# Ledger of designs, part 9: VH-VL binders against DNA topoisomerase 1 (topA)

Target 1, 137 residues: DNA topoisomerase 1 (topA), of Thermoplasma acidophilum (q9hm08r4to140)
Amino acid sequence: FRIIIAEKADAGRRIAYFLSGGQVKSHRAKGTSYLEFEYNGSKTYLIPLSGHIVEADFESGYSDWNKIDLSDLIDARIVKNIKNKVAYQTLQAFRGKVEEIVIATDYDREGELIGVEALDIIKEGKEEIRRAKFSAL

## First folded at step 21 (VH-VL)

Design x4 (from x1 with heavy chain S108H)
Fold by OpenDDE, look of step 21:
Structure x4 (fold): chain C 137 residues (1-137), chain A 119 residues (1-119), chain B 105 residues (1-105)
Amino acid sequence: as target 1 above (137 residues)
Amino acid sequence: EVQLVQSGAEVKKPGATVKISCKVSGYTFTDYYIHWVQQAPGKGLEWMGRVDPYSGETRYNQKFKDKATITADKSTDTAYMELSSLRSEDTAVYFCAREPWLRGYFDHWGQGTLVTVSS
Amino acid sequence: DIQMTQSPSSVSASVGDRVTITCKASQKIYNYVAWYQQKPGKAPKLLIYAASSLQSGVPSRFSGSGSGTDFTLTISSLQPEDFATYYCQQSYDYTFGGGTKVEIK
């Protein structure tokens, strides 16, 4: 099946309606949040992220940038904090089961970052990855 | 049984502020959007805005963006709408309504709250 | 913004009559239309969603049709309890039609 990653819920809804012709199921319960529909003869799930999924920081002792040399940060471990728990859990639930991943986040710097965050969570290396822009909505 | 119960009728003077509530029961509060709809006397329905009780994220009709503030309290399963700078034109019945997440229709409604603005 | 033009604004009918109400969207919205019934002093009641899906508990005499920009609510045989005001609503941006009052002839 296919997963489409949208940056925001309303954008996701519009994408789903457009692609499905109006045959959409919504799933929001038990820590999951996604839309389901058929597109191009394939089961498709649309996951709205509602912004960043994770926040990157340095491990304890490296959080104060004013007291640390930049060279020391090279050896510091990056810690990722979950900002959107439902989105994270939803993506995790689909991990390893996806055939195609479509990144439909906004075509700006933030959208690219959010897209990468999603890929980092869901990708196992064998999925087909596509970048899509929906401007007609 | 799904229920949306709104606070009682309000009478306010011009320039005042009013906050009405919509308490839900019979389902998981955070799984559905809560919307607010205005109906002026003898007039039709007009969508005002909505809140996602899970995230607190809101959307507004541009017409009501400066008039209404919509919030949700997960601890009490209650949505709120505050109307500021009240005018006679704000006299209306206000409904809260439930939307299945991203489905775009309202399957359950509150009983409505009459707000009367008069000098 | 998407506008919903509802017609007629009012209709006089008798019990047993077939009543048809139409809504036209200003742009293509697929099947994202809902229909509501409202009686005086009461909240609206959902009748149809997704243009043609009958809400649970709603009598089968109510039906919805249409796709794209033109949508129709039909009451096949009007009953005494059906005299009310009906509204269409587009599910894209939540715009309502102007309403149709079904009155006794």
Scores: ipSAE 0.544, ipTM 0.853, lowest interface PAE 0.9, mean pLDDT 92
Fold by OpenDDE, fold request of step 22:
Structure x4 (fold): chain C 137 residues (1-137), chain A 119 residues (1-119), chain B 105 residues (1-105)
Amino acid sequence: as target 1 above (137 residues)
Amino acid sequence: EVQLVQSGAEVKKPGATVKISCKVSGYTFTDYYIHWVQQAPGKGLEWMGRVDPYSGETRYNQKFKDKATITADKSTDTAYMELSSLRSEDTAVYFCAREPWLRGYFDHWGQGTLVTVSS
Amino acid sequence: DIQMTQSPSSVSASVGDRVTITCKASQKIYNYVAWYQQKPGKAPKLLIYAASSLQSGVPSRFSGSGSGTDFTLTISSLQPEDFATYYCQQSYDYTFGGGTKVEIK
């Protein structure tokens, strides 16, 4: 099956309706959220995001910039914290099961970064990855 | 059974504020959006805004952005709409309605709350 | 903003009649349309979503069609309980049509 990743909920909704002709099912339960529909003869799941999924931060002990010398931060490790739990869990739920991943995030720097974040979560290594632009929506 | 039960009719003076409630039951509150729709006497339906009870995120019709404040309380499965600076033109029946997530339609409605603004 | 132009504003019909209500969107909205029935003093009731999908529990005499900008609600054989006001609504940003009152002839 196919996964489409949208940057925003409204974009996701529009994409799903456009591709499906309006025959869409919603899933929002058990910590996961996605739209389900058929596109081009294949089962498709659309995962809408709400910005960044992961936030980069310094490891424990280095998060309070008011109490830490900047020189010490240079040696501090960067850790990734989950900012969007639902998106993260949803992507995780589909990990290893997806044949095709379509990144439909915005065609700007932020959209690219968000797309990469999503890929880092869901990609196992064998999936076909596509970049799509929905400018007409 | 899915139910949306709204608070009772309100009578207010111009300039006053009113807060209407919409208590839901029969489903998981945070799985659906709650919308508010205005219907002036003898007139049609007009979308005002909505809240995502899960995140608290709201969207508003630009027309009502400064008029209505929509909130949700997950602990009581209740959505609220506060109308400020009431005018006679705000006299209407207000409905809350449920939207399946990202579906764009309203499958269940509250019974409506009449708000009357008169001097 | 997307406008929904609904017509007619009112229609007189008899039991058994075929009733057709139309909505025109100001721009292409694919199948982003729902239809509602409202009786006096009551909340609206969902009839059709996604332009042509019949809501569970709604009689089969109700049907929706259309795509792009032109949408239609059809009551194949009007029943006594169908006298009401009907509204279309676009799912892009939730704009309603002006409504159509179906009255007894």
Scores: ipSAE 0.789, ipTM 0.901, lowest interface PAE 0.7, mean pLDDT 93
Fold by ESMFold2, fold request of step 22:
Structure x4 (fold): chain C 137 residues (1-137), chain A 119 residues (1-119), chain B 105 residues (1-105)
Amino acid sequence: as target 1 above (137 residues)
Amino acid sequence: EVQLVQSGAEVKKPGATVKISCKVSGYTFTDYYIHWVQQAPGKGLEWMGRVDPYSGETRYNQKFKDKATITADKSTDTAYMELSSLRSEDTAVYFCAREPWLRGYFDHWGQGTLVTVSS
Amino acid sequence: DIQMTQSPSSVSASVGDRVTITCKASQKIYNYVAWYQQKPGKAPKLLIYAASSLQSGVPSRFSGSGSGTDFTLTISSLQPEDFATYYCQQSYDYTFGGGTKVEIK
């Protein structure tokens, strides 16, 4: 089946309507959110993101700037924290089950980064990966 | 039983601020968008904006983006709309309503809150 | 945003009459239209969603039809409690039509 990653909920809704001709099911419950429809004979799920899924941070002992010396930041490790748990959990639920991933985030630096974040969470390397533009929609 | 219960009527002077509450019950607050709708006296319905109570993310009708601030407090299952710099044109009934996520319709509504702005 | 043009703005009708209200979208919205009823001093009430699906508890004399850009709400046999204002709404941008007041003739 196909996964489409959209940068925003409303853009994702419009993409889903456009591709399906209006036959869209929405799902939101218990930590996951996605749209479901059929496109070109393939079951398709669209996962809308609301901005970045992760954010950079330091290891737990270094995250409170009021409690650390600046010289210690040179040695701090940078880690990624989950910022959008619903998006993360939804992507994780589809990991390893998908044939094709389409990145439909905005064509700018932020949209490309968000797309990469989503790919890092969902892909296992066997998937076909496509980049799509829906800017006129 | 799904309920959206709004705060009571308000009378304000021009330039003041008002904050209307919408407390929900009978469903999982974070599974639904909360919307706000204006109805000026004798006029139709006009969509103002929404909040996703899970993330706090908002979307506004451009007409109201500098007038309204919509928030949600998931610890109290309450959405809020603050109207700033009130003018007489802001006199209206304001409704909250819920949308099943991205389905595009409002299946339950609050009772409405009359805000009157007069000198 | 997608505009919804609702007509007529008002209609005078008698109990038992068939009443038809239309909404036209400025672009194709498939079946993503809702219809609401509002009585004076009350909140709107959802009647129809997805153009033709009847909300739970709504009498079967209400029906919705249409796809694409042209949508109708029909009341097959008007009852005294149906004198109200009716609104359509499109699903993408939440834009309401201008409303149709159904009045006693």
Scores: ipSAE 0.506, ipTM 0.781, lowest interface PAE 1.7, mean pLDDT 86
Fold by OpenDDE, fold request of step 22:
Structure x4 (fold): chain C 137 residues (1-137), chain A 119 residues (1-119), chain B 105 residues (1-105)
Amino acid sequence: as target 1 above (137 residues)
Amino acid sequence: EVQLVQSGAEVKKPGATVKISCKVSGYTFTDYYIHWVQQAPGKGLEWMGRVDPYSGETRYNQKFKDKATITADKSTDTAYMELSSLRSEDTAVYFCAREPWLRGYFDHWGQGTLVTVSS
Amino acid sequence: DIQMTQSPSSVSASVGDRVTITCKASQKIYNYVAWYQQKPGKAPKLLIYAASSLQSGVPSRFSGSGSGTDFTLTISSLQPEDFATYYCQQSYDYTFGGGTKVEIK
């Protein structure tokens, strides 16, 4: 099956209805959220994000910049914290099961970053990955 | 059984504020959006806005963005709509309604709450 | 915002009649339309979603059709309990049509 990743809920809705003609099923339960529909004869799941899925922060002990020399921050490790739990869990739930991943996040720097975040969570390495633009929606 | 039960009728003076509640039961509150719809006497339905009870995120009809404040309390499975600076034109029945997530339609409705604004 | 133009505003019909209500969207919205029935003093009731999907529990005499900008609600054989006001609603941004009151002739 296919996964389409949208940057935001509204974008996801529009994409899903555009591709399906309105024949969409909604899933929001048990920590996962996605839209389900058929596109080009294949089962498709659309995962709408809500901006960034993860946020970068410094490891413990380096969070208070007022108490730390900037030079020390250079050596500090960056940790990733889950910002969007539902998105994370949804992507994780589909990990290893997807044949095709379509990144439909916005065509800007933020969209690219968000797309990469999503891929980092869901990708196992065997999936076909495509980048799609839905600017007309 | 899915139910949306709204608070009772309100009578307010112009300039006052009113807060209407919509308590849901029979389903997981955070799995659906809650919307509010206005119906003036003898008039049609008008969408006001919605809340995502899971995140608290709201969306508003531009017409009502300065009139209505929509919230949700997950601890009580209750959505709220506060109407401020009430005017006679705000006299209407207000409905809460449930939307399956990102489906765009309302499959269950509250019974409506009449708000009367009079001098 | 997407506008929904509903017609007619009212229709007089008899039991057994075929009733057709139309809704026109100001832009293409695919099948993203719902229909509701409302009786006096009551909340609206969902009849059709996704333009043509019948809501569970709704009689089969109700049907929806259309795609793009033109949508239709049809009552194949009007029953006494069907006298009410009907509304279309676009699911894109949640705007409603003006309503159609189905009255007894």
Scores: ipSAE 0.783, ipTM 0.901, lowest interface PAE 0.7, mean pLDDT 93
Fold by ESMFold2, fold request of step 22:
Structure x4 (fold): chain C 137 residues (1-137), chain A 119 residues (1-119), chain B 105 residues (1-105)
Amino acid sequence: as target 1 above (137 residues)
Amino acid sequence: EVQLVQSGAEVKKPGATVKISCKVSGYTFTDYYIHWVQQAPGKGLEWMGRVDPYSGETRYNQKFKDKATITADKSTDTAYMELSSLRSEDTAVYFCAREPWLRGYFDHWGQGTLVTVSS
Amino acid sequence: DIQMTQSPSSVSASVGDRVTITCKASQKIYNYVAWYQQKPGKAPKLLIYAASSLQSGVPSRFSGSGSGTDFTLTISSLQPEDFATYYCQQSYDYTFGGGTKVEIK
């Protein structure tokens, strides 16, 4: 089946209705949120994000800027912490189960980064990946 | 048995602030958006904004962005709307309502809260 | 935002009459429309969602139709308890129509 990654809930809803002609089912329960519809004969799920899914941080021991000398930060390892738990859990639930992933985030620097964050969570490397632009409201 | 119960009527002077509550019961609070709707005396319905009680994320009608602050407290299953810098044109009944996530309709409404702003 | 133009603003009809209320969206919204009934001093009540789906507990004399930009609410046989104001709502921006007051002659 197909996954579409949208940057925002409302934008994702508009995309889903556009592609399906209005036959969309929304799901929210148990820490997941996604839209379900049929497009071109394939079951399609749309996962709307709400900004970034993760945030950068340092390994333990480097988190308090007031207690650490700046020169020590050069050696710190950077890790990712979950910022949007619903988006993360939803993407993780689909990991390894999809044939095609469509990145439909905005065509700008932020949208590209958000798309990469989503791919890092959901892909295993066997999926076909597309980038799509939706200019309609 | 779904219920949305709002706080009581308020009388305020211009420039004051009011905070209206909407306590829900009979369903999982975090599975639904909570919306606020204004109805001025003798007028129609106007959407003001919503909150996602799960994340705290909000969306506002641009008309009300600097007037209203919408919040949710999932520990008490209560949504709030605060109106600031009240003026006489803010005199209205204010409703809360719930939306099944992104389904686009309001299936249950609070009873409404009258806010009267007078000199 | 998508505008909803509702007509008529009021209608006067007899018990048993068929009443039709229309809403026109400023752009295509497929079936993403709801209809509400509001009686004086009360909260609105959902009648129809997704343009044509009847909400549970709503009498079958109420029906909704339309897709795209043009939508209707029909009361097939007006009853005395149907005196109320009716609103359409498009669901992308949550914009309401201006309302239609139904008065029973």
Scores: ipSAE 0.526, ipTM 0.791, lowest interface PAE 1.7, mean pLDDT 86

Design x4 (from x1 with heavy chain S108H)
Fold by ESMFold2, look of step 21:
Structure x4 (fold): chain C 137 residues (1-137), chain A 119 residues (1-119), chain B 105 residues (1-105)
Amino acid sequence: as target 1 above (137 residues)
Amino acid sequence: EVQLVQSGAEVKKPGATVKISCKVSGYTFTDYYIHWVQQAPGKGLEWMGRVDPYSGETRYNQKFKDKATITADKSTDTAYMELSSLRSEDTAVYFCAREPWLRGYFDHWGQGTLVTVSS
Amino acid sequence: DIQMTQSPSSVSASVGDRVTITCKASQKIYNYVAWYQQKPGKAPKLLIYAASSLQSGVPSRFSGSGSGTDFTLTISSLQPEDFATYYCQQSYDYTFGGGTKVEIK
């Protein structure tokens, strides 16, 4: 089956309705959210995002307002924290189960980054990956 | 049984603020959008906006974006709508309603709250 | 915003009559129309969703049809309890039609 990743809930709904002719099932339960429909006879799922799924953070930070610990030679590690739990959990639920992933986020730097974040969570390397534009919606 | 129970009628003076509540029961609050709809006396229905109780994300009818503030409190299963700078034209019944996520229709409604703005 | 032009504004009808109410969307919305019934002093009640799907508990004399831009609610044989105001609504922007009051003739 295929997965379509959309940048926002309303955009995702419009894509799903357009492709299916209005025969869409919505799923929101157990911390996941996605749309299900048929497109060209094939089962298709659409996962709408609401911006970035993860954000960068430090494992260590300032602990003293009045003092900078300059003797501390800690190399701060950058980690990724989950910002959007529903999107993350939904992508995780489909990880390794898909044949084709379509990235339908906006064609700009932010949309490309959001698409990469989603791919990092859902793909295992066997999937066919496509980039699509639905600008008329 | 699905229920949306709204707070009682309000009488306000021009310039005041009112906050209407919509407490839900009989279903998982965060699985559905909550919408607000205005109906002026003797008039039709007009959509005002919605909130996703899971994330707090809102969407407004442009007509009401500077009038209404819609919020949700997951800890009490309650949605709210605050109306600011009330004028006599804001006199109406205000309904809350739920939407099955992204289905685009309202399958359950609150009983309505009359807000009267006068003198 | 997608506008929904509902007609007629009112209908005078007798019990047993066939009543037809129409809505026209300002642009194509596929089947994303809902219909509601509202009695005086009460909240609206969902009748039809997805243009033609009957909500649970709604009598089969109610039916919906249409796609694209033109949508119709039909009451095949009007009953005393059906005297009410009816609204269409489009799913994209949640815009309501102006309403149709079905009155006793």
Scores: ipSAE 0.483, ipTM 0.796, lowest interface PAE 2.1, mean pLDDT 86

